# Designs tried in a protein design chat: VH-VL binders against f1miw6. Part 54

Target 1, 251 residues: f1miw6
Amino acid sequence: MPHFAKPLLRNIITRNLFNSIKKKQCLQYLQTLRTLQYDGFTTVYFGETDIPESLVTGEDFSDGYYMPTPTWCVVHAGGSQGWVPWKYRMFLRDELCIKQEDNLFFEFCDVVKKAYGKCAIVVKERRRQDATRPKEGKETEAQAHVPSVVNLTSVTCCPEVAKSYGHKLLTLPSPYNYLNPLDSAWSSLKWFIINNRKEFCLQSVDGVYSYQYILFSDLISKGIERINLSKWRTITTKVRRWENYYLGKLS
Key: E = the ipSAE of ESMFold2; O = the ipSAE of OpenDDE; V2 = 0.75 times the mean of E and O plus 0.25 times the DockQ between their complexes.

## First folded at step 18 (VH-VL; framework fv_acasunlimab_arm2)

Design n4 (at its last look DockQ between E and O 0.07; V2 from the best seeds 0.00; counts 0 for: pae O 7.3 > 2, placed apart)
Fold by ESMFold2, look of step 18:
Structure n4 (fold): chain C 251 residues (1-251), chain A 119 residues (1-119), chain B 110 residues (1-110)
Amino acid sequence: as target 1 above (251 residues)
Amino acid sequence: EVQLVESGGGLVQPGRSLRLSCTASGFTFSDYWMSWVRQAPGKGLEWVGYIYSGGNTYYAASVKGRFTISRDDSKSIAYLQMNSLKTEDTAVYYCARLSYPTDAYFDLWGQGTLVTVSS
Amino acid sequence: DIVMTQSPSSLSASVGDRVTITCQASQDIRYWLAWYQQKPGKAPKRLIYDASNLETGVPSRFSASGSGTDYTFTISSLQPEDIATYYCQQYDSLPYSGLTFGGGTKVEIK
């Protein structure tokens, strides 16, 4: 069964020959991750994905006339033990309405502490919003040397909050995002949405598809439920094999 | 023919040194992690150490500081340098290939070479 | 080093009997564990990897399961050719965990 599924190789970003700093960051990440695993930390991957409503409704406006649809952000976590026993979250994400729960990461850290003990919490690296120092901004604390705070679009992941629960927060370097098994889990969820969204449609009119309100929270919940422990272990095994490959090549 | 062949075993006195060699053939040696595993007479298997394809080494606590693993990829040979030998190091020593890149379980073993440490 | 406690150290059973061997790890190794068969005078052979996956060509009477710290290996109907010593081996947090083996279980026919 080493040929169980397509390898993640096709999704790996082509190697950047001039980005030696990112190669070193990847090696440091892997060494830290494996040291923490040896020291008894449970690995959990914490992350998000965007679900535009058009994916759920099936509306296609590519023929030149369209209305932007809201995008929902789904936040969850998992690992070799399956989804963490923490209810996933959904947030509306668009330019006109931005929301961030202040206590969400605190709650997450408490839940995984109770479920697994000390954890290595892995999040994907986000792009720096400003590669140069701000020239004029609100005069307060200098932002160019802010302690590392990893922001998802919908939640702030503070390393000090994780540390207060005995956890360690790790950032996966951006060129190696597909070393995060959540990406495969999110792909499985989106595939489920595409193939099952009609069952959750409330109304259609005589063979003519029209825009309908759809209760997509039930669709999302069912999609997440379908990604069971066996699927998580398959995904985690593929990621681990790439981790071993990079450890061997970069060390 | 995919194989590993150990050599260099024999009788040696405590406190002395011995070097084992493992000659690989039939596969691209430089792509694989290599390991040494020993088995004392009538006893179970004991992992000794391994070496990455990139050359980093890792050892069991029982041999750390006394044993050194190295490799010569141009000759397809792995080495185990054993210093400060003790009578408890008496064992059959196996060279083994790890199932790289899948994981670190053993997919190819040599025949083993006996090392006897006695006065 | 992660300590693997394997039991029993030996057992005798009749042809056709179900045989069960256990390994307990000193810490969570998730499911990164393999099982090996070693016949007298021979090098070991891997039968099972990743706690429960049978190698190609291994008879279906062999099976295994487990996660966390507790792992089980089963021969559903013991055959004469199954006389061997069986070992578990962890490969959890490489490279730091090492590749430690259990103490082995010698299986004999009554």
Scores: ipSAE 0.566, ipTM 0.798, lowest interface PAE 2.2, mean pLDDT 80
Fold by OpenDDE, look of step 18:
Structure n4 (fold): chain C 251 residues (1-251), chain A 119 residues (1-119), chain B 110 residues (1-110)
Amino acid sequence: as target 1 above (251 residues)
Amino acid sequence: EVQLVESGGGLVQPGRSLRLSCTASGFTFSDYWMSWVRQAPGKGLEWVGYIYSGGNTYYAASVKGRFTISRDDSKSIAYLQMNSLKTEDTAVYYCARLSYPTDAYFDLWGQGTLVTVSS
Amino acid sequence: DIVMTQSPSSLSASVGDRVTITCQASQDIRYWLAWYQQKPGKAPKRLIYDASNLETGVPSRFSASGSGTDYTFTISSLQPEDIATYYCQQYDSLPYSGLTFGGGTKVEIK
């Protein structure tokens, strides 16, 4: 019986350590963010969301045949001032050769510089699926490894590029993704899609909507537009409250 | 003791310039935003402007282009340079500390300095 | 710029009376509102922050509430020491715009 307790304890310890490290990372992130805000940097959240075609078509794949439906990726940015005055991008993921538009992040950095001046650009940490094995190695001082590059699915975010425009690139730790207001915005967009897709359908026969003729671009555009400044303010206020809570609790 | 002390107020003619100083003590000055708020005699409070820790500034429309806020962190002093003064600029000028973004409100005030613009 | 409309501009009440002051914002300011007390010849003193939080050391007879665009400040039982002008101030516009005050409410005792 004692042998089973050891792995559970190890798992608990590892989980606790992991949690501790992540907490520290969160604190560092928040402290850095606040420092930049003190220095007059405008906080902008840059990110992407996946929109499966099934979300638009309403196809109930209940019958267990997970036919991978095409997935669209929407890239945009927002913050306390609403959506960034930048044209959002939409990419189809199934196209093997999605040439990472190397210039998209440059364009974005230029636009936000013009709109807001120097910015703290916040991106989500990509969950490295493969980091299963904690290499036992050296307690390397969790120096806030400013990742050399943050790769979104469709866009490469380079800290050096951001720096060249006078910006700072920050990575939000994965366990604290809810501190990104974009997640709420994307959720709102998805809800809009689900609830309004019929209105964007070109053909309805006897009340049956064929989503094959859906104006998808218009649907996305209208969904994004629906998240107005007031909604953004509400979302960012909530995030700010959480940030303050963690700064107080983790300090 | 944590305090702000304004100085430099006085009587000045229209069109002239005046520089106000706000001396901070008892706290790490460089960590805070500084703001100026004015109050005309018998009137309400009016925000004039603020300066970020990093030196960026914002101004009220009523003073934009005429007033400049600056800071010397080594001396723990904030300044309000007032140019092209008008009679309507007559007011008690308060220096206030702003601890944004944690506390986005004025948490420390000076006692104010009177500026009178009169021919 | 966010405009803060404060009402009334002045009021006179008896000791022990309930006093209510309102502040309306031209847009949703998301609870980023403070209330200040200013006594004659003195700098303003903050009484309330974040729409409803009482500052440390402030008597419990002071309270505030509100959401969106509409906010209320209340003195439950007016005391002689409460003679002052009271101001609301929004700070929702930070860091991208200026701060704005309400027009003030002068509170006097009959």
Scores: ipSAE 0.017, ipTM 0.556, lowest interface PAE 7.3, mean pLDDT 84
ESMFold2 (binder alone), look of step 18: mean pLDDT 89; pTM 0.908

Design n5 (at its last look DockQ between E and O 0.06; V2 from the best seeds 0.00; counts 0 for: pae O 11.0 > 2, placed apart)
Fold by ESMFold2, look of step 18:
Structure n5 (fold): chain C 251 residues (1-251), chain A 119 residues (1-119), chain B 110 residues (1-110)
Amino acid sequence: as target 1 above (251 residues)
Amino acid sequence: EVQLVESGGGLVQPGRSLRLSCTASGFTFSDYWMSWVRQAPGKGLEWVGYIYPGGSTYYAASVKGRFTISRDDSKSIAYLQMNSLKTEDTAVYYCARLSYPTDAYFDLWGQGTLVTVSS
Amino acid sequence: DIVMTQSPSSLSASVGDRVTITCQASQDIRYYLAWYQQKPGKAPKRLIYDASNLETGVPSRFSASGSGTDYTFTISSLQPEDIATYYCQQYDSLPYSGLTFGGGTKVEIK
């Protein structure tokens, strides 16, 4: 039994078991989601995206071993009804000293209850992070300021809080990102940033030096508003077609 | 050439059973959701049930527990087993294909087969 | 099952008239609703999907709208070839919602 055959066989078996487990999780997710929809729950996708500072500045990051740039997190929610009428949040992902906003998810649950009634709140499956082994960079922030910075790595999506408002919290298995319409919304936002960031830059001159800063909050706000109800319905219908495909294939 | 053909209809007494067949041709049958829809003479369309490619089935409340849908992908045939038939089950029964892998609206219908339930 | 209540059950109108048909769902079906036309002796033909999207090749006099529980189908100027029975059909929370039809609306020319 060669040494190479041992690792290869274990890898193949491990990958096959992983795929089988994830397919079962996907089917369970879809069945639960569709049961909740049938029971009158409004589906709302709650999540975040990372906006690396290099995306906003346009700096070339292709030179191999660079220190990671700071990453901003945008937290929002939406669905077939468009963006939830809730002010998105933005915070520096890598800043470990920033306190979590204690009531962010509680506030969110209250807003969607008032807007839609009982909701099926879908969040992406998260890998638990080891807090004793910091892996994220500590680089400087973008030129635009965000008044509040909140780290969302572990605190915000408590099932008991959702239940207290009559909601159900659902986790989307991580390998099935194409079943998350927020990913398409986030891609649209990032595309808007790339193509419009120059229009949100101001230049300041200080004698011999010159520097730029970006109206970051205005850039993000306009990018969010660009993703209108029609766009949201296109995105959610495409996700639904994938859902139907997997329901048919796995059921 | 793409078509669905139903067979097995006829006259049957209340309380008895009947099995309908739907033979598909011209498309990859195993990829599609298949459904049965019925229409009583002079009346509207009524969805009966459907079957996923994977074999799971779902039924209208009016037939649940009495009717069973199945499929044989090797033969490209869908079946409707109707048990405990009632006079209100009298209808033309259509086999229909859903617009898989997209949304579940009907894009292909058979000609229908008449089932008459009468004492 | 989701119940689809379609109104009216029949109507009679003159050529050129505007015709309106409604469907009400027993619960929110978002926008997952199709409209079908069935002529005597023929299989139904889909005219509209996802509440408002007109199928390719369908005349522009046909339109539809709605969301939530209330849906409307309109023929802006009735033509003789539009004599048929029209049905709505929901396909929302599959597999549990089923694929229920409205009761149908028979459209005739006066």
Scores: ipSAE 0.579, ipTM 0.811, lowest interface PAE 2.1, mean pLDDT 81
Fold by OpenDDE, look of step 18:
Formats: C-alpha cells, sequence, structure tokens
Structure n5 (fold): chain C 251 residues (1-251), chain A 119 residues (1-119), chain B 110 residues (1-110)
C-alpha cells in the first residue's frame, strides 16, 4: 500500500510546484504589464484564432468520421481602444507551406506605433506539447525568460522587432490565457458565424441553405466589425478586474 | 466614499508660486492616473496635465515649463506646483481621476479650488 | 493637439424641446469622445462615453452619436434640471497627445 502513495505524493508536489511557478510567472507578467502601463505604454493583444470550415458549413460530424475540415487562421489585434486599425489576416492552415509571412509582425508593429505610440504587445504562450519530462536539473532562477521569439501559427513575434519600434513584447503564461481579451472577442466572432452564416449564403433552395456558396470573407469581416469599442471596453474591463484580483492575491 | 478634495487655492500675485493638493479617498490611488483641469471664470474647461502611477507627466502647452504635477502614493495625494503664475492662470482648478488604461475619461472630480492671480 | 469645435456656444429652449449640440474634431478621434454636464458651481459629470454610451443612472432623454470627426449630443425633451453647460472631450493618441475639451454649450430655459 505505501508504494502507491509515493507517486501520488510526487504528483501532488510536482503539481504544486508547477502551480507555484506558474503563479509566480503570472505575477511577474502582471507586474510588468502594470509597470509598462504606468510608463505610458498602450496595451494591445495580438493573437490568432482557428475557424474550421465546419463551423461555417454547420456540418454535423456526429457520425464519428472526423474528416478534418480545412481550418482558417485569423490573425488580429485589439485592446481597450478596440480593434487595432490594421487589416486582419486570414490563412489556410492546410496549405503545407504556410510561409510564415516574416514581414507581418513588422507591419503590425509599425501600424500600432502610428496609432498608439509605444505599446505593450501581449501574445499568448503556445503550449509546447513536447515539453515532456522536467529534467530534474538545477533550480535555475526562473528569470522570466522573455522568449527570444514567440511563434504564432502564422506569425513570428520577435521581441527585438517590437523593441525596434519602441514596443515591449509580453508573453501571457498559458494557464492564464483567460486574461487575454482576444479570447472573448474570438468567441464572439465564432458565435456570430454560427448564428449568421445563413445570411451570407448565396444560394438557398426551399429553405435549405448550401453553405458551399457562403461569402466567407464577408462573414468574418462583419463578425469582426460587430465587436465595437464598447464591447472591447467591457471585455478589457473584466480582464482588468481579474488582473487586479491576482495582483492582490499573489502579492 | 470615493472622493477627491482639492486644497491650497487662494489669492496670489503674478510671478509668484502656489502649490495645490488633491487628497484622494475610497479607492487605490496608486493604480490611477491623476489629472488637473482648470476653468477660468465664465470660461470652458481646460486640461492642464496628468501624472501616471509611475510618475511620468504630460502637460498642456499653456502651462508647460511652469507647472509640475507630482504624487505621493503613500498619502494618496496629487500635487500641482504652479510657478511663474500669470493673470491668465486665474481659474478654478479641479483634480480629476482618469480611467486609463481602460480609457481616458474623467470619472471622478473634486469640488475644485479657486486660484486668483492678481496684482 | 486635437482641436474640438463645439457648437453652439449657447442656446435657449423651452421645456420639452429637443436640444442638439455638435462637436467637431480637427481629426478622426475614433469614437474616443465623452460628454459632460456641468451645473452652475459644480464639477463636471460625465453623461456619455465612447461617443454614444450612456452612463449608469443618466436619464434616457440624453443620447449621443457620431463617428470620425463629427459628434452630436441630444436632449430629446429638455427638463428644468438640465440647465447646465455641456462639454465634449476627446482623448485620441494618448499618451503622446493631451486631452482636449470643446468650448462648451450653455443650455438655458426660456
Amino acid sequence: as target 1 above (251 residues)
Amino acid sequence: EVQLVESGGGLVQPGRSLRLSCTASGFTFSDYWMSWVRQAPGKGLEWVGYIYPGGSTYYAASVKGRFTISRDDSKSIAYLQMNSLKTEDTAVYYCARLSYPTDAYFDLWGQGTLVTVSS
Amino acid sequence: DIVMTQSPSSLSASVGDRVTITCQASQDIRYYLAWYQQKPGKAPKRLIYDASNLETGVPSRFSASGSGTDYTFTISSLQPEDIATYYCQQYDSLPYSGLTFGGGTKVEIK
């Protein structure tokens, strides 16, 4: 009986340690973010969301044959000032050679500089699936390794590029992704797609809509436009409340 | 109760200095941007300047180089140091809280304090 | 700095009348506009934010709209308690630019 307790205890300890580390990272993130805000940096959240075609077509894959439908990636940015005045980008993921448009992040940094001045650009940390086994090694001081590069699916975000424009790139720790207002915006977009796709169909026969003829670009555009400044402020205010809560709790 | 209270206003001669204070209560002062807005008698509202929680400041052109905004977060007080005062600086001076970084509106105002610059 | 031109500077209307105030910005301020009410001898009070959002507790007779450079504030039915000076305020291009107010509109009852 005692042998089974050891792995469970190790798992609990490891989980607790992991949780502790992540909490510390969150606190550091929040402190840095606030410092930058106090220094006059405008906070903008830069990110992407996946839109499966099945979301648009309404194809019920209930019959267990998961045919991978093509997935579109939408890249955009927003914050308390609404959507960044930048043209969002759409990429098809199934195209093998999604050449990461190396220049997209440059373009973005230039646009936000012009629009807002110096910015704190917040991106989500990609869950490295492959972070297998914590190598047992040295308690290296969790210096908040500002990752040298944050790779989105379609865009590479480089801290040095951001810096060259007078910006600061921040990475939101993965367990706290809900502190990104873009997630709420993307959810709203997806909801819009589901509920309004019928209106963007070119052909309907006897009330049956063929989603093969859907104006997809228009659908996405209208969905994005629906998230107005007021909605953004509401979302960001909620996020700020959570941030304040964590700052208070973790300090 | 969330409030701002200005003090330090009065009569002063041109070329002299005056320091206004704004005492905040009922909220976490250190988290907010603070601003000064003035209103000359019978005239409109004029933004004077603001101060970030980190201490950085920005001023209107009309007061730049003469006025200085500061803050003491431990006491929840914002200050407006006015130097080289002019007759045109005669106004009710309001302390106001900004809602930045969420937005930059004035969401809380003091009652104001009158500054009269006259010979 | 962004200049806000507010019109008219003053108006007199009867109780129940529709009142309209306009504010024009020297450049596109992207809905970053608020409207304030200042009663005599009092500090300003924000009524509208983000060009069209009514503050909590503000009567529904107050409304605002606009985009780009042109914004409008409306009182649908003027009441005696609405005697005040009204101001628009923008905050576009922070932190590198200042905050600016319109010149104000004094509203009186005939």
Scores: ipSAE 0.008, ipTM 0.501, lowest interface PAE 11.0, mean pLDDT 84
ESMFold2 (binder alone), look of step 18: mean pLDDT 90; pTM 0.909

Design n6 (at its last look DockQ between E and O 0.01; V2 from the best seeds 0.00; counts 0 for: pae O 10.4 > 2, placed apart)
Fold by ESMFold2, look of step 18:
Structure n6 (fold): chain C 251 residues (1-251), chain A 119 residues (1-119), chain B 110 residues (1-110)
Amino acid sequence: as target 1 above (251 residues)
Amino acid sequence: EVQLVESGGGLVQPGRSLRLSCTASGFTFSDYWMSWVRQAPGKGLEWVGYIYPGGSTYYAASVKGRFTISRDDSKSIAYLQMNSLKTEDTAVYYCARLSYPTDAYFDLWGQGTLVTVSS
Amino acid sequence: DIVMTQSPSSLSASVGDRVTITCQASQDIRYWLAWYQQKPGKAPKRLIYDASNLETGVPSRFSASGSGTDYTFTISSLQPEDIATYYCQQYDSLPYSGLTFGGGTKVEIK
């Protein structure tokens, strides 16, 4: 076996190995997912999206209480059966703190167990800009919600919690965003908001936070309802097309 | 036009081997999943196996370990090597193209070639 | 292997009759199922994919539905040219599921 002779060549080999490792991780993810599907696990994609104020009017100044709300976070889940029969969650995501709901993942695991039995719960791996990514198991005060194996902004997703309900938690590698049908659902929701916000604002009577929040929540609810089973099947079929393409090319 | 043509069928004794060929034309063969399906006389369709563009193969339990699928992308040919043939392997063997790039439903079939395994 | 149980194995009906064929999968295949028509002496032809999507050029009297384990194929008004054997085929959790066909349904005109 030859020794490496040049430092620059070792750096080039290291970068090529990293790219090969990411492709291998994608193949391993796909093989694991398809094995679980064959074993009778229901696939559920669990995730979140941000709805900035620029998409919806809704700034609110409640009585004696100020709540700066530059971005709303919506948490939901779905798959080839449509949205999970679980009420989506909305969280205020302000500039000074991150809202994190305790026990949300426990509740979710219980709901999908009752609805579908054992599930393969897919969560997208969050990737930040390379210069700012923390090491696994280390947390900053600004990112207290970062788990050791799963990285969601609002929710801690623990594999052992999923396992205790008979589920399997899978992490989708971040470079492969086309393999997450929930991202397409989020895009459809955001487009619905853009196209329908004018009609909802015509019904607004007062700019106070509580009133505006109710109208905004109704807009979100209507957008989610527009993503029906037929739409979910279109989305999941397209993702499956990419999955089969990668399996065919990488295997 | 776009077509698949099987060849290499015939009479063969039990325990012997036979290789079938499937010649593709009119499409980019190297992009497609290719499959073999058989139909015993008077009986239904039975999937035999398929091969990915990358070369990985997968087989029905009834033929696993005895049959081998391969492809030569430069010649646009898929092969089915059948070893340790049994009388139960008597069938018309179809070469089929699977839908690219998405799924494993059959969108193009050959005419079939008869394999008879008889003493 | 995912077992596809197709029924009936054969049927006879008059021109204009409504014909129904069913397939039951041994496990949830979601909606990854196709239906094929095979006329005597010919290779099969796909009529329906993804449980309910009709192929281009297939007459509108053909339809299908289903999800999970239970799937139905319907000819709303049987025609003489519909004499054939019909097959369902699953393609669920590739590569591990294989590509299992139902046993077939031979459709004849009385």
Scores: ipSAE 0.655, ipTM 0.838, lowest interface PAE 1.4, mean pLDDT 81
Fold by OpenDDE, look of step 18:
Structure n6 (fold): chain C 251 residues (1-251), chain A 119 residues (1-119), chain B 110 residues (1-110)
Amino acid sequence: as target 1 above (251 residues)
Amino acid sequence: EVQLVESGGGLVQPGRSLRLSCTASGFTFSDYWMSWVRQAPGKGLEWVGYIYPGGSTYYAASVKGRFTISRDDSKSIAYLQMNSLKTEDTAVYYCARLSYPTDAYFDLWGQGTLVTVSS
Amino acid sequence: DIVMTQSPSSLSASVGDRVTITCQASQDIRYWLAWYQQKPGKAPKRLIYDASNLETGVPSRFSASGSGTDYTFTISSLQPEDIATYYCQQYDSLPYSGLTFGGGTKVEIK
């Protein structure tokens, strides 16, 4: 009986330590964010969302054969001022050769500079699947490791590039992804797609909609446009409440 | 009923100290940010400082180093310790709650307590 | 700290008149602005939050708008019960700056 308690205790301790580290990272993120805001940086959230084609076509894969449907990736940015006045990008993930458009982040940084001035650009931390093994090594001071590079699926975000435009790149810790208002925006977009896809279908025969003829680009565009400034304000207000809560709780 | 009640105000000489109390009722005090706002006679509102649920504090420049905000969650009381009082500190002092969970606008106010600093 | 400049400091208008108060921030406060009403001898009451959201139970004659540094509070038809001092308050730069108020606008009836 005693042998089973040891791994559970270790797991609990490790989990607690992990949680403690992540909490500290969250606090550091929030403090940095607030400092930048105080210094006049406009906060913008830059991110991507996946839209499976099945979401658009409504194909019920109920029969257990998960045929991987093509997945589209939408890249955009937003914040308290609404969507960034930048043309969002859409990529097909299944195309093996999607060359990461090396210039997309440059373009984005230029646009936000022109629109808002200096910006705090917030991106989500990519869950490295492989970092399961805490290397036992050195209590390296949790220096806020500004990652040298944050890789989105289709875009590479470089802190040095951001800096060259007068911006600051921030990484949101993975356990706190809900502090990104884009997640709510993407959820709204997906909801719009599901509920309005029929209206964007070119052909209907006897009430049966063939989604093979769906105006996908228009559907996405209209879905994005639906998230107006008022909605963004609501979303960002909710995020702010959580941020303040953590600042108070973790301080 | 959800309410805040200030106490401890009065007449005090310059250079002296005074401690104000804000007693909260009707809500989970430990979950909220508490703040002090003052208003000099015939003047506008001035933010004094606030305290986080975790005990961290921030102060206006005008009172920094002289005033201290604290809280006792077990008693649902927030305090404002005022040291080295000046005539310019004469005001009605309001205790206010920031909106839950921690929005930085005030959703609940006390009735205020008058502090007069005079020779 | 962010400075809030409120205008005018006082105004007198007739019942039924449109009243407008402005608040200018020293920097972009990104819609994090509240408006309060304070009646004589009373604590302030919040009327508007997040620049344009009307508090529950507040009459529809009250409204507010704005963006960036410039914000406006409006009473569409002034009523006798609206005699009060009104304040704007920013809360953008928490926790590294203060919750600063405007100077206030005293509203009186002719």
Scores: ipSAE 0.013, ipTM 0.482, lowest interface PAE 8.5, mean pLDDT 84
ESMFold2 (binder alone), look of step 18: mean pLDDT 89; pTM 0.897
ESMFold2, look of step 19: ipSAE 0.608; ipTM 0.818
ESMFold2 (binder alone), look of step 19: mean pLDDT 89; pTM 0.901
OpenDDE, look of step 19: ipSAE 0.006; ipTM 0.499

